# VH-VL binders against Tricalbin-3 (TCB3), part 38

Target 1, 208 residues: Tricalbin-3 (TCB3), of Saccharomyces cerevisiae (q03640r272to479)
Amino acid sequence: RVESTTWLNSFLSKFWVIYMPVLSQQVKDNVNPQLAGVAPGYGIDALAIDEFTLGSKAPTIKGIKSYTKTGKNTVEMDWSFAFTPSDVSDMTATEAREKINPKISLGVTLGKSFVSKTMPILVEDINVAGKMRIKVEFGKAFPNIKIVSLQLLEPPLIDFALKPIGGDTLGLDVMSFLPGLKSFVKNIINSNIGPMLFPPNHLDINVE
Key: E = the ipSAE of ESMFold2; O = the ipSAE of OpenDDE; V2 = 0.75 times the mean of E and O plus 0.25 times the DockQ between their complexes.

## First folded at step 27 (VH-VL; framework fv_iratumumab)

Design ld (from j6 with heavy chain Y31F H53Y D101S; at its last read DockQ between E and O 0.03; V2 from the best seeds 0.00; counts 0 for: pae O 6.1 > 2, grease 19.8 > 18.9, placed apart)
Fold by OpenDDE, fold request of step 28:
Structure ld (fold): chain C 208 residues (1-208), chain A 121 residues (1-121), chain B 107 residues (1-107)
Amino acid sequence: as target 1 above (208 residues)
Amino acid sequence: QVQLQQWGAGLLKPSETLSLTCAVYGGRFSFYYWSWIRQPPGKGLEWIGSIDYSGSTYYNPSLKSRVTISVDTSKNQFSLKLNSVTAADTAVYYCARGSYSWEGSYGMDVWGQGSLVTVSS
Amino acid sequence: DIQMTQSPTSLSASVGDRVTITCRASQDISSYLTWYQQKPEKAPKSLIYAASSLQSGVPSRFSGSGSGTDFTLTISSLQPEDFATYYCQQYYSYPITFGQGTRLEIK
């Protein structure tokens, strides 16, 4: 099944480049309204996503747990995946050179005595690993893929770092609230990913 | 602290349309699936359908052709419409909040008070 | 649709008893099962998520186990307030389905 994994990774790479701009916009469009009016605490009055892209490196399929052919034009697989955009060890020199890094910028509005200012915070060192069920629906002309359906089998491990890039903190210690902000961000991610990707729900992506 | 309050007509004639509304107090629509469940007298629970904050709907196939669930975010309400009712649709109808966790846990953790809808000629 | 079958449909027990209710799924649903408690003329109350995770505020005498197709709800020492109808619910796939319920009555 190593050959199958290679093929799938190749497909994912191509798909990822095409899908990422769409995902980026969707994340901003969907998450920012959720963040609106919510104060994370620690003197933070507002949080918004200013920039969001996960870059050009796709998640890597690390293994396939099961493979089941379902229906006439559908295949279901359980696989382990890893998303390590900073890792270039599994990339060719050309791929590494042309790689687009993730860029996630948060707008953190800090308020004090009815005065507020927004400070940019970058999300860096993103690392994700997990297991999910993938259902692939083929088009009329095999092996063209029409739909990819994603469903989490377990909570993925997500790690990242927050890096302030400047701004008036209005006397607040930015470093002191970063752990809280990190926790808040993780909670937001969990709150969105859980309902979206855990059974009975799934994410369908049209690739045709 | 989140509470659901539901209302709507409780007595219908066959072929009429059931209409119920559920208002959410103390919370937001985000991060949850808002569901309708019914329970015929003396019987078990039946899931009717769910809607998320974006308006995406999921229906029980047995009722899909007759069911419409909608959300009004401006009022923090979501509604159920069931067309062409019959005696078989007589039940207590509940609205509920479906909560998913990152760990893969799910439960309808907040429920409305229930609305008895009786269909009789 | 995934069929959920509970056993027994009803049982009588006394305060202090250990009670076990079973739920069987028509197919493998992993651990995507929730247990509910419903008292007369009240809405159901969620007890256990993911087959074995006790919800906050639920007494520790309640526990859930199982994976795949067979699940159990256990009350280690029955209390007066525990007499109710219990339902299992799968959320592995749509449509969401419930067991037929188990009515727990006082002996």
Scores: ipSAE 0.033, ipTM 0.615, lowest interface PAE 5.2, mean pLDDT 87
Fold by ESMFold2, fold request of step 28:
Structure ld (fold): chain C 208 residues (1-208), chain A 121 residues (1-121), chain B 107 residues (1-107)
Amino acid sequence: as target 1 above (208 residues)
Amino acid sequence: QVQLQQWGAGLLKPSETLSLTCAVYGGRFSFYYWSWIRQPPGKGLEWIGSIDYSGSTYYNPSLKSRVTISVDTSKNQFSLKLNSVTAADTAVYYCARGSYSWEGSYGMDVWGQGSLVTVSS
Amino acid sequence: DIQMTQSPTSLSASVGDRVTITCRASQDISSYLTWYQQKPEKAPKSLIYAASSLQSGVPSRFSGSGSGTDFTLTISSLQPEDFATYYCQQYYSYPITFGQGTRLEIK
């Protein structure tokens, strides 16, 4: 079964206004400690998230397919989703003018001992897309929801661009460390999402 | 190139504890999960368990009461203990790395050389 | 637990042959399946992940197909280095489980 996504996307856009700042702060609070004292390599001595906001444009559910399985207390759904917070091609001129853009700034420290510099590198052109299985388990009395289980069904698209901005590079070739930095950033993303959502893992949310 | 080297006692008596250590060379220990797999001689592969960087463990239910997997991040090592061994635990034991990426979460991309552990009686 | 059953358990073939090995899961595992090759006295090597995606550095003569419960590994033109034992592994849910193996031998 394929279901309409209009109401769900309307809900997500309203929910996103409230949750995006909370999620953004939680990402900084959870990830920066993981980065402390860890040298990424590739000539990079340290990395931190200086700014993290995902912007006002919400993720979009592209499609829902429902499965009515054998269990009378369970519903399974597959959600196709996309998150392109910088893309304005699906917005009116007024919406594009009024949106809050994502801002993700990484503080990248270069050097070893006598010479050390921290420079900002922006994460831009975020593209995330994937397909997630949602399993809802109901309690004894309908419509009580007991557990919601989430798992990614296929490799997600996770892509972005790194843009160094401004400043004196101290003669360092910024292009020489960007591929390594991008690889390291992908590792951080996957190490935080994987234990939750990548098979064989799944995230259970107990609603009771 | 990332390489895994493993060591530990190869001959045990029944009821003893199997103890193996795996060390990671030529790569980062952070942001991966680490697994132990065994293979009885002439038989197939059996997943024993895995541990992530944070110390969360996942064990095969058939072994869960006897198995402990731990990490030492300061040494880039992880270890297997299997209590109360019997002849049925005779096998080649492998350590292996998995990444949290989609491609890595499904399997093990780097394996140790294998350690034969024999339980005599 | 999800049981993985491979067929055949052994197979004899000659260089240049096309060979097919199957793996059946006891329940729907979508495409969460990895194929491994293991040579005698060596650790397994990953060949194919997500049922059909070729691992980096693996020759293009290897291919995988299937979804749900039935999966196939195909070697389009067998080479001398392909004689080994092949295992499938599901990673749809814990515990992680392997098939019993298929031994591919020289005729």
Scores: ipSAE 0.136, ipTM 0.645, lowest interface PAE 5.4, mean pLDDT 82
ESMFold2, look of step 27: ipSAE 0.117; ipTM 0.654
ESMFold2 (binder alone), look of step 27: mean pLDDT 89; pTM 0.927
OpenDDE, look of step 27: ipSAE 0.032; ipTM 0.655
ESMFold2, fold request of step 28: ipSAE 0.059, 0.118; ipTM 0.616, 0.640
ESMFold2 (binder alone), fold request of step 28: mean pLDDT 90, 90, 90; pTM 0.929, 0.928, 0.927
OpenDDE, fold request of step 28: ipSAE 0.026, 0.024; ipTM 0.616, 0.577
ESMFold2, last read: ipSAE 0.131, 0.092, 0.115; ipTM 0.655, 0.641, 0.632
ESMFold2 (binder alone), last read: mean pLDDT 90, 90, 90; pTM 0.929, 0.929, 0.929
OpenDDE, last read: ipSAE 0.022, 0.005, 0.021; ipTM 0.588, 0.532, 0.571

Design le (from j6 with heavy chain S50L H53Y D101N; at its last fold request DockQ between E and O 0.02; V2 from the best seeds 0.00; counts 0 for: pae E 5.3 > 2, grease 20 > 18.9, placed apart)
Fold by OpenDDE, fold request of step 28:
Structure le (fold): chain C 208 residues (1-208), chain A 121 residues (1-121), chain B 107 residues (1-107)
Amino acid sequence: as target 1 above (208 residues)
Amino acid sequence: QVQLQQWGAGLLKPSETLSLTCAVYGGRFSYYYWSWIRQPPGKGLEWIGLIDYSGSTYYNPSLKSRVTISVDTSKNQFSLKLNSVTAADTAVYYCARGSYNWEGSYGMDVWGQGSLVTVSS
Amino acid sequence: DIQMTQSPTSLSASVGDRVTITCRASQDISSYLTWYQQKPEKAPKSLIYAASSLQSGVPSRFSGSGSGTDFTLTISSLQPEDFATYYCQQYYSYPITFGQGTRLEIK
């Protein structure tokens, strides 16, 4: 059956604002080392995340399907979610005005010689959607939630745009390699998320 | 097709200032490196310096004290000035576009036609 | 400054010959080397980037190899239009420097 998502989205919105600074730092700390020394190609010598924030708008749970025929101490749900920071249709005028937009800045180093330059590329128009299975194992100790298991039911749809905001391309046609860079970025995302959330893998959060 | 056309005085007296200009046609001026190279008669190539589209310059130390490279983005031109010329500065001077290919490799892929500058008393 | 030394300074060859020109850097420049061809009274033309990457429009008989300090330009079968002066150029560090050139003449 489909459950109301209002309460959950309310909770998520509040949690999101608190958690975002932590996430931002974690992303930089974890991803930049992976990017270090790796050349994406297309004349790009190095890639780094200079700035990362997804803003104040949380992902939206679009639907919940709950399963009742589960274990005595287990609840299983499927959540459909979407993350579209630019969408303000579900916000009040005040909320929309006070919204903090995502800011993701990539540092792209072009050239491999003494004349190499680093240029910033912004990630814009972020749009993510997916389905996630949530399994909750109940325990005896307060708050009676032992483990929350997260798993993506399918690869999420991830879309975004890359926008150079200046810098020296060293003669490279930036517009020509952006699609490749976009693909590279997506691959990096998937390479980090996949092992965690893609079947048969799952992320277990111990609450107890 | 990108083309470079250069012009300037070809005959100078000692102590005068060499002045050459290179104009870019048929292509973007921004994001490239623009170099000046000279070649004395019967000799090899000598890199003078370069300027990027933003105006950052790099000069050969051997000429740094006398060389000024400038850019006029509004005209898609860049220029070379060499002060206090001597007979040793007699050469064919080339402007060239420096660029990186998709592999991140650098080279000067477009050249001007060259300008012979003779310094004679 | 990085010194680039070509060998030989000049050589004579016949059409159809295999020709090899070497370039040595005074220090390790990785693969940051470009080969140029210059015909009389003409501007140089870039042939090979990154020591081994043949540029568009350059005949396949041209090839480059090497890394570090020793580099080679090879013409597998010399054609009449290949008689020219060849230069290696490093772009590892400022100042950009060229080899002294190798003049390839018809025998």
Scores: ipSAE 0.043, ipTM 0.653, lowest interface PAE 3.1, mean pLDDT 89
Fold by ESMFold2, fold request of step 28:
Structure le (fold): chain C 208 residues (1-208), chain A 121 residues (1-121), chain B 107 residues (1-107)
Amino acid sequence: as target 1 above (208 residues)
Amino acid sequence: QVQLQQWGAGLLKPSETLSLTCAVYGGRFSYYYWSWIRQPPGKGLEWIGLIDYSGSTYYNPSLKSRVTISVDTSKNQFSLKLNSVTAADTAVYYCARGSYNWEGSYGMDVWGQGSLVTVSS
Amino acid sequence: DIQMTQSPTSLSASVGDRVTITCRASQDISSYLTWYQQKPEKAPKSLIYAASSLQSGVPSRFSGSGSGTDFTLTISSLQPEDFATYYCQQYYSYPITFGQGTRLEIK
């Protein structure tokens, strides 16, 4: 039913505006310490997130499949979702004009210590898609929600493009490390999401 | 090409501690999870536990009181200790790499060669 | 703990045959199931993850299907190298558990 997903997507878009800045800062705060002291290899001595904002365009719920396990006072739903923060093809002209674009800039360091040079590389054309299982456990006074459990049903599609900035003088060297950098970034993303959301792991949110 | 090589004592007496080490060659150690699995002779596979790259451990409840999995990132190694062994702990022990990489290598995608550990009666 | 039960325990077949092996979970595990192949004196090899997704480098004659509690591994045309023991494994929740195995032998 279109009306069900339309309402949920409208709610999600409003929720996203409020929480996107918090989430974006949490990514920087949690991931940059993980990058410290770890050389990616492939000619790269250090990597850091310089700028990280996911933009104002929210993830979209593409479909919902609902299951009920009445005996436990629980509802299970499978949400298919997509996150394409740069894509305006599914937006009105007004929405596209008012959109805050994502901005993700990586500082890639070549060389060591005080003689090192750091080059910005933009992460563009972000495309994330996946399927999430949502379990809602109700309290005694239905529909009072007690616990919301989140789990990815499968590894998500995660794709993006890397665009080096100011590396024209070193163009061949830049092109040689981009495939390795892309793989390294994907591994970091999955290693952060996996312990939280990839089976057998799951995230429980106690709503009270 | 990533490879796992494992070693440790293969013959134990009852009440001793089983100790196995698994080393990672030809690949990155960070950003994976590391598992131990065992297989008694002629029987099926039993998951022992795992340690993720953050150091969090998850153990099979049947073994939790006796099992420790640890990591030495400076040597790209992880280890299994199983206390107070009995003949029932006789098995081939495998180490395995766990990947969250959705590009066709998801799950326990690389395994060690196996180590037969025999506990005398 | 989620119990995984495989059927049959053993199976005889000829090269070229189509075979199916089934695995039943004691609880709904969605599609969180991996199939492994193990040859004698060798470590297991992952074939299928997420019930139906083929691991990199695995021949296309292997396929998996199912969700919830009932799962099937199918080999469309057996080759000599396919005679082995096959295990299913759930990763829906800890502890991770395996089926008891299905031994596929030459008839």
Scores: ipSAE 0.131, ipTM 0.642, lowest interface PAE 5.3, mean pLDDT 82
ESMFold2, look of step 27: ipSAE 0.074; ipTM 0.618
ESMFold2 (binder alone), look of step 27: mean pLDDT 90; pTM 0.930
OpenDDE, look of step 27: ipSAE 0.032; ipTM 0.679
ESMFold2, fold request of step 28: ipSAE 0.051, 0.062; ipTM 0.620, 0.620
ESMFold2 (binder alone), fold request of step 28: mean pLDDT 90, 90, 90; pTM 0.930, 0.929, 0.928
OpenDDE, fold request of step 28: ipSAE 0.022, 0.015; ipTM 0.581, 0.562

Design lf (from kb with heavy chain H53Y D101N Y104S; at its last look DockQ between E and O 0.02; V2 from the best seeds 0.00; counts 0 for: pae E 6.0 > 2, off the site)
Fold by OpenDDE, look of step 27:
Structure lf (fold): chain C 208 residues (1-208), chain A 122 residues (1-122), chain B 107 residues (1-107)
Amino acid sequence: as target 1 above (208 residues)
Amino acid sequence: QVQLQQWGAGLLKPSETLSLTCAVYGGRFSYYYWSWIRQPPGKGLEWIGSIDYSGSTYYNPSLKSRVTISVDTSKNQFSLKLNSVTAADTAVYYCARGSYNWESGSYGMDVWGQGSLVTVSS
Amino acid sequence: DIQMTQSPTSLSASVGDRVTITCRASQDISSYLTWYQQKPEKAPKSLIYAASSLQSGVPSRFSGSGSGTDFTLTISSLQPEDFATYYCQQYYSYPITFGQGTRLEIK
């Protein structure tokens, strides 16, 4: 069954604004410790997330495939989603103006020993698309939702650009290292998302 | 061949300001850390501070409140100012070029000035 | 601050002798240590970078070893021109600090 996504996107938008600050903090709290002991290479001594927000624009559900009950008090759906925060084509002028843009700032430390320089690198042009299986477990009284289970059906497509914003590279060609850094960042993302959302794993959200 | 030549007043009274300048010949400031080091008579070496070509300064905490290091890239010079001198500041002052290798992490002061004796006496 | 302690403070040796000078850091400084030689009324001269890397132009009789907290400068066969004061210097972190020096004099 193909369902309309309008109401869901409306709900998701409201939820997103509330949840994003929590997510932002969680990302920093969980990822930075992982980064602290790892050197990306390419002359980079350290990497850290200084700022992380995905902004006010929620991912968009592009399609829903619903299934009949797969279990007692359980509904299963497949969602196609896209996260394109730079796309304002579906927004009014006012909405576009008031939109909070994503801001992800990486602190890249170059050098060894006493000689170290940290430069900020922005993550820009973020685009994500994927397919996700949603399982909803209802409580005793429908439509009381108890648990929402999330699982990626396939690796999501993630794209972004890295942009240095100032900083003294002391002659190092940082731009030449960006592709490697990008790959490193992607690997970090995958290493964190994989255990959570990739089969056979899933993320259960208790809504009750 | 890179050479450093330094100059400045050698005799000061207490509370005066020490002022030394180091000129770089045959080289550029880029990629180097320019440092001031002093050595009291008959004693060891003490790092005063450093400045890189971007203007970032690093000071010994023991002297930070009194020390100012600056660079003039147009003249290929960097300078040291030390305020409120006392007899304890009597020393031979050296300027030096610090060379850093990004790949190996090797660092050393490979070029030195001739040294300037600064005596603080009432 | 990282304290650098050299030993001995002074030693006497003869031409041809094997000489060893040690430097201890108050904390782990990896290999970020430089050795200097200073002759009277002269500026110091760098000898060895990164604890063991001999600088260009420095005689091969000089060698450096060590990592972490303990470092050694060795002169395999002392020459007349080697009588001087030697300093170790850490550049692991600011402030840069030197050992107190080791005065090598002729016996």
Scores: ipSAE 0.259, ipTM 0.679, lowest interface PAE 1.7, mean pLDDT 90
Fold by ESMFold2, look of step 27:
Structure lf (fold): chain C 208 residues (1-208), chain A 122 residues (1-122), chain B 107 residues (1-107)
Amino acid sequence: as target 1 above (208 residues)
Amino acid sequence: QVQLQQWGAGLLKPSETLSLTCAVYGGRFSYYYWSWIRQPPGKGLEWIGSIDYSGSTYYNPSLKSRVTISVDTSKNQFSLKLNSVTAADTAVYYCARGSYNWESGSYGMDVWGQGSLVTVSS
Amino acid sequence: DIQMTQSPTSLSASVGDRVTITCRASQDISSYLTWYQQKPEKAPKSLIYAASSLQSGVPSRFSGSGSGTDFTLTISSLQPEDFATYYCQQYYSYPITFGQGTRLEIK
């Protein structure tokens, strides 16, 4: 079955503005150390996240499918979700005016050792969609929740645009490395989400 | 294109520690998880454990008390140690690469080492 | 633990035959299943990932299907190089588990 999601999305929209800054800082704190051991190629010596905010627009739950047959004090449901932080087409004029826009800037360092230069590349037009399974395990007395387990059901669609700033002044053909950089950025995203959410992994949240 | 090459001692006495190393060539080490699998002679495959590039380990519950998997990122290598071996641990041991990257066009254990026969004498 | 049960455990077939091998999981694993081929004294080789996606370089006579608990590997027209042992493997959750194998021999 698919369930209505309007109440959940209303809740998420209100809660997201508080949670988003924490998540944004955690992304920077977890990802930048990982980049130290990774070489993107294409003449790029280093990559770092300079600025990272997801903005005030929350992810949207598009549908919920609940399973009537679950065992051992568990409930399973599948969520379809989308995250389009730059899109204002579904907002009121007031919501659009009060929106905090996403801002993601990558520092791309070219050259090495004695001579190197860093240029910003913006990540824009973010669009993420996917499906995840939520499993709730209840404790000794219903409805006491013990564990919530999260797992992605399929590869998410992840799309964005890369906008280089000042590439012509470095004397390099910036357009020649953008496709490789985009693929590398997608790999970084998957390498952070995979250990948490991609099979055989899943995220357990203990609420007891 | 990516290749796994493994080595280690192949003949052990009971109670010794099995130690194997797997090196990764022709590909990146990060963004994958690395597994050890064994196959007793004439038998099927048994997963021993895995380690991701962050160092988190996952072990088969039947072996958990005896097994250690570790990684050396500076050499693009990962290792298996199995303590207190018995004749039941005689098998061919394989290292393998796993992916959780949708973009690579593979998912699961897509690259395997050549195998190492480990014999534990009686 | 998720138990993976293959059938048959062994079969004999002739070149040109259509062969099917089944794998059953003890619980719903969605499509998180890989099929392997293993020849004597060689490492396993991945054939099918995500239950139905053909690995690069694998002949199109191999196909996989299924979701949930029941999965099949099909060889549409058996070739001499296809005589081997075939394994299924789930990667839905730890511990990772394999089927017991299916030996495909020449009749």
Scores: ipSAE 0.075, ipTM 0.620, lowest interface PAE 6.0, mean pLDDT 81
ESMFold2 (binder alone), look of step 27: mean pLDDT 89; pTM 0.926

